# VH-VL binders against Netrin-A (NetA): the designs that were tried, part 7

Target 1, 267 residues: Netrin-A (NetA), of Drosophila melanogaster (Fruit fly) (q24567r46to312)
Amino acid sequence: EPRACIPDFVNAAYDAPVVASSTCGSSGAQRYCEYQDHERSCHTCDMTDPLRSFPARSLTDLNNSNNVTCWRSEPVTGSGDNVTLTLSLGKKFELTYVILQLCPHAPRPDSMVIYKSTDHGLSWQPFQFFSSQCRRLFGRPARQSTGRHNEHEARCSDVTRPLVSRIAFSTLEGRPSSRDLDSSPVLQDWVTATDIRVVFHRLQRPDPQALLSLEAGGATDLASGKYSVPLANGPAGNNIEANLGGDVATSGSGLHYAISDFSVGGR

## First folded at step 17 (VH-VL; from M6 with heavy chain S103N)

Design G6
Fold by OpenDDE, look of step 21:
Structure G6 (fold): chain C 267 residues (1-267), chain A 121 residues (1-121), chain B 107 residues (1-107)
Amino acid sequence: as target 1 above (267 residues)
Amino acid sequence: EVQLVQSGAEVKKPGESLKISCKGSGYRFTTYWIGWVRQMPGKGLEWMGMIYPGDSETRYSPSFQGQVTISADKSISTAYLQWSSLKASDTAMYFCARLDTYNWGQGFDYWGQGTLVTVSS
Amino acid sequence: EIVMTQSPATLSVSPGERATLSCRASQSVSSNLAWFQQKPGQAPRLLIYGASTRATGIPARFSGSGSGTEFTLTISSLQPEDFAVYYCQQYSSYPRTFGQGTKVDIK
């Protein structure tokens, strides 16, 4: 019987093109801040200086633990422009996982959505939701029971676990037909993608970062800053209100998204 | 800088074959759809089809299905539009354009300069 | 196919005046609508995508609105360089289809 050569699982994201909607220093020198042990350290990014650049190519380059390379977004201002990363795989893969490794000492995302495309970016569907407030932001429960009838639907998970340096999405975890993927065309189709898009909606309000931001701007402004980020032309056009700190605190805080590795397991 | 450069104007007779080209530069050619748009003299724009150069997936308008062939050579970042047998009614300006799929807008964001094809007896 | 109908066919406006162009779809296209500008002898230029998002480098005087079947392109203050033909395009379904165009000329 011809043993169907099950292709080996590979990191499909390795050396794959990534397009970022925002990159620190792309429009000139910008200030970004890192947070460690309740201390804020601020630096300057500049795309014209290789030593101060944080390009999107860093997301899919060869990972070296001794030389961590990062992509960094522009500083997030209260005007809730969603930051987007789009990875093109070049061909169809059956995806097993999507992983984002956060940069050291970077602010952590609170809410984000992973989308997938099966037609090279012509159409997109939600693949996974992440939020500390799944019901509020996305209208989805944080832990939905998955049966055979809904195993092809995106779920929502809380990423606000205290020590999350890695955001991981297992595409098959908790799905009943995952044990026999070859016998489930529906599940097979659901895990199949040509492209992945990550949309960042808001950062976590870490207590240390919030405190440091409060020292730079009066305490009252952090509580009132409702940022409505319109989801662009994504299928889930839900206006996500991101409670980012007040306008004054965001300009000086240097808060931004920073990812060191974008990995995708697939065959 | 992103550029699409098309081949020069063509003057042909009915029944002749033709292949025109569109070369992309300044971006990753394999990861963007390239579309072809016809504009007959003094008329509007007509979507003919598009190709994804990375795997050569192609989509045609029903009106152009079987009438033209869209292809790409990713090794030289070039897309093609070809006719096996031209008709006088094929006289038109033909544009290639890049489709932006990365900003949620599926708009043709960069265009070639156009190739004028004249078919006359 | 989805038929796109633009109105008026020709719009005569004076420099500095507001121009309003209409585009109707035969069925809902959600927000999957683009606007293009074409000048004589030139390739079309993308102005708006997603019904209301300006393309890179497009002046703020251009704005798009609408959803479903009714769409509008507005030029708040017409500049001399804005006299051209404008096309709407739906990309909600295949085939992709353009409107017949609106010519904006000088009054």
Scores: ipSAE 0.877, ipTM 0.941, lowest interface PAE 0.5, mean pLDDT 89
Fold by OpenDDE, fold request of step 18:
Structure G6 (fold): chain C 267 residues (1-267), chain A 121 residues (1-121), chain B 107 residues (1-107)
Amino acid sequence: as target 1 above (267 residues)
Amino acid sequence: EVQLVQSGAEVKKPGESLKISCKGSGYRFTTYWIGWVRQMPGKGLEWMGMIYPGDSETRYSPSFQGQVTISADKSISTAYLQWSSLKASDTAMYFCARLDTYNWGQGFDYWGQGTLVTVSS
Amino acid sequence: EIVMTQSPATLSVSPGERATLSCRASQSVSSNLAWFQQKPGQAPRLLIYGASTRATGIPARFSGSGSGTEFTLTISSLQPEDFAVYYCQQYSSYPRTFGQGTKVDIK
């Protein structure tokens, strides 16, 4: 029987071009802060200094555990634009996973959306939602039952659980036709992409991260901040207004997005 | 620095074939669309089509479909626009441009200097 | 195809004055609109994309607004180097289409 050479799954993101909408130190020296054990440590980034630069190319370079390289966004200001990472795979892949490894001691994203393109960035569709407040922010339940009728739709999951240094999206997990992908054109099309875009909407506040290690304390109503992300090809009405309660006080906190690795499994 | 450098001006007769080039540098050529835009003398801009050099996916304007061929050689970071048989009406400036798809827009952010094609009997 | 119509055809403005250019689409293009500047003998230059986002290196005096079918490019204070032809372009559908252009000249 001709063993269909199942192409080996590769990290399709390795050495792939990635563009960040924001990079720490791009407009001169900037202050960014890390949080460890309730202590804040602040540093300076500067793109003109290789030792203080955090370029987007760090996301798709060779991972070395002994020399972790990071991309860092500019410090997030409460009213700021969403931070975006766009990865071009250069060709069509059937994607199995998307993983973002956080930098050590980096703030964790609370809400983000992964988009995919099948036409080299000409059009985009939501691929996965992440939020502690899926219904509130994205109008999607956190645990949607997936059947054959909707297995080609984006889901929403809580990125805050478990407290791991990785954000992982399995494209096939929980999808009924995943057992026989080759016989499911719909699912195959769903997992096919040429490009991936990650849109960061909100960071977790450092204080709640420390509190989540303790008991089930009360949901602080982070109600107030509206971020409108224009969906490129969506009907005009689907501006996901993420109400980011932009407390003006966060501009001085040095909070930022920091990712050490962007991995994409595909064939 | 990102640059698009086009081939030099061409003077041709009707019925002749022509292939003009656009060489990209300073970026990953295979991961950006390259568009071609025609500008007739004293006229506006006309989108002709575009190509993705990574896999040679090509899109044409209906007005230019079958009239021209857009191609690319990714090994030398070069896009091409060619005619099998030129007409006097093909006399125009031709621009290549890079399409930025890494943001939420689709802007031609870098342009070649243009190639003037003159077709006269 | 989506027809893009610019107005006026020619806009005469004095240096330091505000220039307002209009672009209309025959059907909705959402925010999928770009503005270009072209000077004589030069290639077009991207000014605005996504209807309102300035391209890198574009001066703050340039601003874009609008959505759907009506769009505006505003030059808040016209500089001598701003005398050029301006084109709008939709990228909502294929074929991509440009407006016929507005010439901004010195009054």
Scores: ipSAE 0.909, ipTM 0.963, lowest interface PAE 0.5, mean pLDDT 89
Fold by OpenDDE, look of step 17:
Structure G6 (fold): chain C 267 residues (1-267), chain A 121 residues (1-121), chain B 107 residues (1-107)
Amino acid sequence: as target 1 above (267 residues)
Amino acid sequence: EVQLVQSGAEVKKPGESLKISCKGSGYRFTTYWIGWVRQMPGKGLEWMGMIYPGDSETRYSPSFQGQVTISADKSISTAYLQWSSLKASDTAMYFCARLDTYNWGQGFDYWGQGTLVTVSS
Amino acid sequence: EIVMTQSPATLSVSPGERATLSCRASQSVSSNLAWFQQKPGQAPRLLIYGASTRATGIPARFSGSGSGTEFTLTISSLQPEDFAVYYCQQYSSYPRTFGQGTKVDIK
């Protein structure tokens, strides 16, 4: 019997192309601000300046702890479109994990969705939901019992899990057939992908107490905008009207997504 | 800058074989679908098929299935459309186009300049 | 296959006027619709994708609307360079199909 050489697990994302829907400084010099220890630090990003650029290629480059490279989105304005990262693996992989490493001092996404494609981006399906409010945002319970009948469905997890700097999704965790993947066509299909798309929907609100101390310059009337985050053309087209209650303090003014590493385990 | 450059105009006789090319540049050729679109003289656009150069996955319109072959050489960032035996009815402009799958749309965002194929006795 | 039907076949509009083009699908294509502009002797140019999203570099005077089976391309104020043939395309199912086109002529 030909021993199916179980290919070694590799980081399938290494040096793979990533396209970001938003990149700080892509349209010219742009100001972005970071929050550390209740202090606001603002910088300028510019894609034309290598020293001030945060390109998407940083997501899949060689990780060096001594030289952390980051992708940064444009500052998210309350009415802003969802920020998307799309990773093309180039071929079909059986995925075991998806990990996003946050940049230092980057705000943590509160809500995001990982999608996968099996046809090189022609179609997409939810792969994993993350939210502090799974039911409210995605209509999914935060802890769904997984049986053999639904082990091929995306789950929703609370992102507030202890690893503050990493968002990790294990594709097989809690799935009954995971112990015998080779005998489960359904689970094999579930873990198979050619592309991964991450959609960021919401940032965690900084502690309102910390923001109150920062003299918010002119609060543009973000209060009135029904920020329907259109879940873009993903199958879960539920227009979650995030009624961002008008607390002035949560003006996403200056908040952005910043990721240092996008890793995907697969074979 | 993203560009698709197609091979030059072709004048052929019925029964002859033909292979036209579309070379992509300015982007990762292997990670974008390339489509072929036919436009007969004075007519509309017809989707023929598409290929993913990374693994050569190919999709055809039923109308063109078996009539043409779509292929790619990723080493030179080139897609091909070929006929084994041309017909007079194959006289048309042929466009290649890049399919953008990195947004939520699937639009042909960049096009070649077209290759005119004339098949006459 | 999904049949795309555009109307009118020819639309005569004066410069500065609004042009409204219709595209109908034989079955629902959700928002999986693109609009293209083609000028004589040129390749098509993507205008709209996802029924309503403007492609990069497309002027704001172009807008797309609709979902399901009925779609509209609107040119709010027709410019001289906008006289062309416009095609809609569905990408909801295979084969991908185009409308027959609407020619926008100067009145």
Scores: ipSAE 0.882, ipTM 0.944, lowest interface PAE 0.5, mean pLDDT 88

Design G6
Fold by OpenDDE, look of step 22:
Structure G6 (fold): chain C 267 residues (1-267), chain A 121 residues (1-121), chain B 107 residues (1-107)
Amino acid sequence: as target 1 above (267 residues)
Amino acid sequence: EVQLVQSGAEVKKPGESLKISCKGSGYRFTTYWIGWVRQMPGKGLEWMGMIYPGDSETRYSPSFQGQVTISADKSISTAYLQWSSLKASDTAMYFCARLDTYNWGQGFDYWGQGTLVTVSS
Amino acid sequence: EIVMTQSPATLSVSPGERATLSCRASQSVSSNLAWFQQKPGQAPRLLIYGASTRATGIPARFSGSGSGTEFTLTISSLQPEDFAVYYCQQYSSYPRTFGQGTKVDIK
């Protein structure tokens, strides 16, 4: 009987290409700030300086705990486009998990969406939602019960609890057919991907930043920017109008996204 | 710098076979779709098809399905467009272009310089 | 297939004036629309993708708008280098299809 060689699970993201929509220092030297223990420390990033660069390749390089490499976005401005990371796996994988390791002292994302593609980026579908406000931002309840009828749908979870430096998405967790994946074409299709895209929508405001924003004067009108992320080739319906109520105050704070590792388990 | 360099102009007779090339450089060739676009003399642009060099997945326009073959050799970062038997109506400029799928827009962001194919008796 | 129709076929505009180009789809393409510029003897150049997002290096005078079936490319102040043929392309469905093009020439 041909022993179906169960392919070993691998980190499919290792040395895979990642494209970031934003990288700190890409347009010249930029100031970014970190927050630790209620203290703000600001630094300069510059892509032309290897010691001050935070390229996207850092996301899928060999993870070394003694030498943490980071990707950093440009500082988030209230009017800015959503920051995206796109990982190309090069072939179809059955994915078991997606993990983002935050850089040390990096601001934590409050809201983000993981998308997957099965056709090398030609079309995208939501894979997982993360938000402290799932209903408000994405129209999805937090911790939705999953049955066989909807086990191929993206869920929404709160990334703020617990306060971990890792954002983890298990593709099979809580899905009824996960115990017999080989017998579920629907679930097999669900976990199959060629590409992963992470869209960052909002950062968690560190408490000290709320205080600093009060001192920065009356910049009024940023309330109206409905950033509709046009889902290229997504099903027509879910225009996630993320009302990024970007408080004007964030433009001066140097807040940014910073990820040290982008890992994807798959076979 | 991202570049697509196409093979030179071709002058052929009806019934002859032809294979033209598009070589990519300055990027990971295997992770971007390469499309082919036809432009007949004095006419508009026509999408012919595209290939993903990483696994050679190919999409064709119905109008070009079976009329041409799109292929790629990832070892040399080269995409191909070929005809088994040329027709006079195949006379056109042919462009290859890279499809940017890493942004939400799937635009052809880089183009080859074009290959002029002239088919005449 | 989705048919893309551009209008006008030819637009004569003076330098410094606003140019408005229309592209209509036979069915909704959402925001999956790109605009290209082509000058004589050159390859097309991507101007806009996602109906309204400017490609890298494209001047601010170029803007795209619209969704569904109606799209517009606007050149706020036409420069001498902007005289060209412009094409819209949908990438919502297969086959990908282009409009027939609008020629922008000097008035």
Scores: ipSAE 0.870, ipTM 0.937, lowest interface PAE 0.5, mean pLDDT 89
Fold by OpenDDE, look of step 18:
Structure G6 (fold): chain C 267 residues (1-267), chain A 121 residues (1-121), chain B 107 residues (1-107)
Amino acid sequence: as target 1 above (267 residues)
Amino acid sequence: EVQLVQSGAEVKKPGESLKISCKGSGYRFTTYWIGWVRQMPGKGLEWMGMIYPGDSETRYSPSFQGQVTISADKSISTAYLQWSSLKASDTAMYFCARLDTYNWGQGFDYWGQGTLVTVSS
Amino acid sequence: EIVMTQSPATLSVSPGERATLSCRASQSVSSNLAWFQQKPGQAPRLLIYGASTRATGIPARFSGSGSGTEFTLTISSLQPEDFAVYYCQQYSSYPRTFGQGTKVDIK
């Protein structure tokens, strides 16, 4: 019997196209800030300058620890649209993990959602929720027990505990049928995707960073930022309007999303 | 710059075969759906179908299913619309368009200039 | 299929005036609606997607509203270049379907 060559697990994201909804310096020179040891360091990004650009292609390039390349979003303004990263795999994969490596000294996401598509971006469903406030933001309990009846549903986890430089989502972890994936069409369907979309909703409160940004005066408009989280069917789904009370203190602080690597394991 | 360039106008007789083309440039051709839209003379727009060039997944309108074939050659970033046997009723302008599936959109954001197909005896 | 019906068929408006175009779906399409502008001899141009989001480069005078089965495209102050045919399209279900179009002409 021709042993169906079980395709080797590969990083399906390697050299795959990534589209970012926001890129630092896309509309001209912009100020972004990094935070290290309670010190703020601010720089200028400009897409027209290769030395000051942070394109989305950096997410799926060859990862070199000696030369870390980063994608950076535009500085987040309290009323700003959710920042999204969309990775197109080009074909269907059975996914085992999704990993986002955070850039050094960059602000950390507090709340984000990973979506998947099985039809090349025509429809989307939640794949994993991340938040320090799962119930409040997404109406989902943190660490929901998973049984066979709901092993095909997205979970919510806290990425802030512990503080990690990597956000990792294992697609099969904690799912009862994961031991026999080949016998579970439901779970196979669950892990199958053509595209991955990451939606960033909120940055972690820069407690140490907020103290440093006290001098940045332009605080007023961040309070009204309604973030719409599209539920399972993309823009057609029930949007959970989360009043993400953006702390007024983040305006002008150069806070942004920054990811160095977007990896997806699959076969 | 994103561009879709279609092949030139065609004048054909009933019963003849035809294949028109749409070449994409300025973007990753394999990761965007390409749709075909028919517009008969003085009429509205009709969605015919679409193809994902990366794996050639194709979707048709029931009205055009079996009437036309949508295909793509990703090596040259080109989508095709073809007829095995043209009818006079196939006389129309045919547009290709890129479907934006990013940013929660599903709109045809870029269009070809159109290919006029005239089928007459 | 979902039938899209636009009204009026022709809308005569003076330059500088507000134009309001309607699009009705035979069943709910949620917010999966796009608006296109087409000028004579040209390809359609995307104006609005998701019922209310302007496409890149579209002037602020264009706005879309509505959900479910009733949708509206509004041009707040009609410019000379805005005289064209406008189409709505649903992308909630297959096949994707267009309205029959509304012609906006000069009064």
Scores: ipSAE 0.870, ipTM 0.937, lowest interface PAE 0.5, mean pLDDT 89
Fold by OpenDDE, fold request of step 18:
Structure G6 (fold): chain C 267 residues (1-267), chain A 121 residues (1-121), chain B 107 residues (1-107)
Amino acid sequence: as target 1 above (267 residues)
Amino acid sequence: EVQLVQSGAEVKKPGESLKISCKGSGYRFTTYWIGWVRQMPGKGLEWMGMIYPGDSETRYSPSFQGQVTISADKSISTAYLQWSSLKASDTAMYFCARLDTYNWGQGFDYWGQGTLVTVSS
Amino acid sequence: EIVMTQSPATLSVSPGERATLSCRASQSVSSNLAWFQQKPGQAPRLLIYGASTRATGIPARFSGSGSGTEFTLTISSLQPEDFAVYYCQQYSSYPRTFGQGTKVDIK
């Protein structure tokens, strides 16, 4: 019997090209800040200095626990510009997981969307939503039950729980046909991709109490700033008016996205 | 630096075969679409088709389907456009271009210098 | 196929003046529109993609606007190097199609 060589699951992202829409120090020296134990530490990034550079290639390099390499975005300004990572796998894979490992002491994303392409980046579809406010931001319930009729749809989950240093998306988890993927063309198609795009919409704000302890300056009412982040030309998805209350104070906070590893399981 | 370098000008007769080339450098050739664009003398731009060198997926304009063949050799980072039988009407400048799909939108961000093909009796 | 129509065919503008170029699609292309500049004897150069996003290295005097079926390329202050032919291109459907071009000449 021809043993169908079930191709071994591999990290399809290893050494794959990744492009970031934003990289710290790309336009010159920039200040970024890390937050640990209610303390802020700020540093300078500069792409012209290899020791102060945080390129996107760090996302798909050899992962070494003894030498963690990071990609860092530019500091997020109140203008609410989405930061994007686009990974090309070079061929079609049946994806089993997508994992983003956060850099040490990096702020956690609050809201992000993973998109996939099946045509080498010509078209994109939502693959997974993450948010503490799934209904408000994406119009999707958190932890929606999945049946056979909707197992090929993107779900929304809260990234704030559990408090781990990684964001993991299991492509088959909770999908009824996952038990027999080889017999489900619909689910196979769903998990098939050539490219992955991660769109970061919002960072978790550090606990205001932690910030207030550091900045003696007055609590400006973070609540009122309607920042309409124009969702760029994604498919006709809902104008997610991310009401990022643009605290003018965030420009100095050095808050940014920082990822150490982008891994993708697939066959 | 990203570059696309095309083969030199060609002078051919009707009925002859031709294969022109476009070599990419300075980037991962296998992970970007390469498009071909025709420009007839004194005319506008015409999209002919495109190829993804990584797996050789190819898309054609209906107007050029069956008239030309688009191919790639990823081992040498080269895309090709070929005719089995040239016509006088194939006289044109032919451009290859890289398609950027890593942002929201699509744009031919890098172009070859063009290959002039002249077909005359 | 989606037909792209540019107007005017020729635009004569003095250096330092504003140039406004129009591109119309026969059907909606959403924001899936790019603008290219081509100078004589040269390959086209990408100016704008996504209807309004400037490509890398493109001067701020170039701006794109519009959605659906109506699009505009604006050059706020025409420079001597801006005299060229400009093409719009839709990438909403296959085949990809270009406009016939607008020639920007010196007045």
Scores: ipSAE 0.910, ipTM 0.964, lowest interface PAE 0.5, mean pLDDT 89

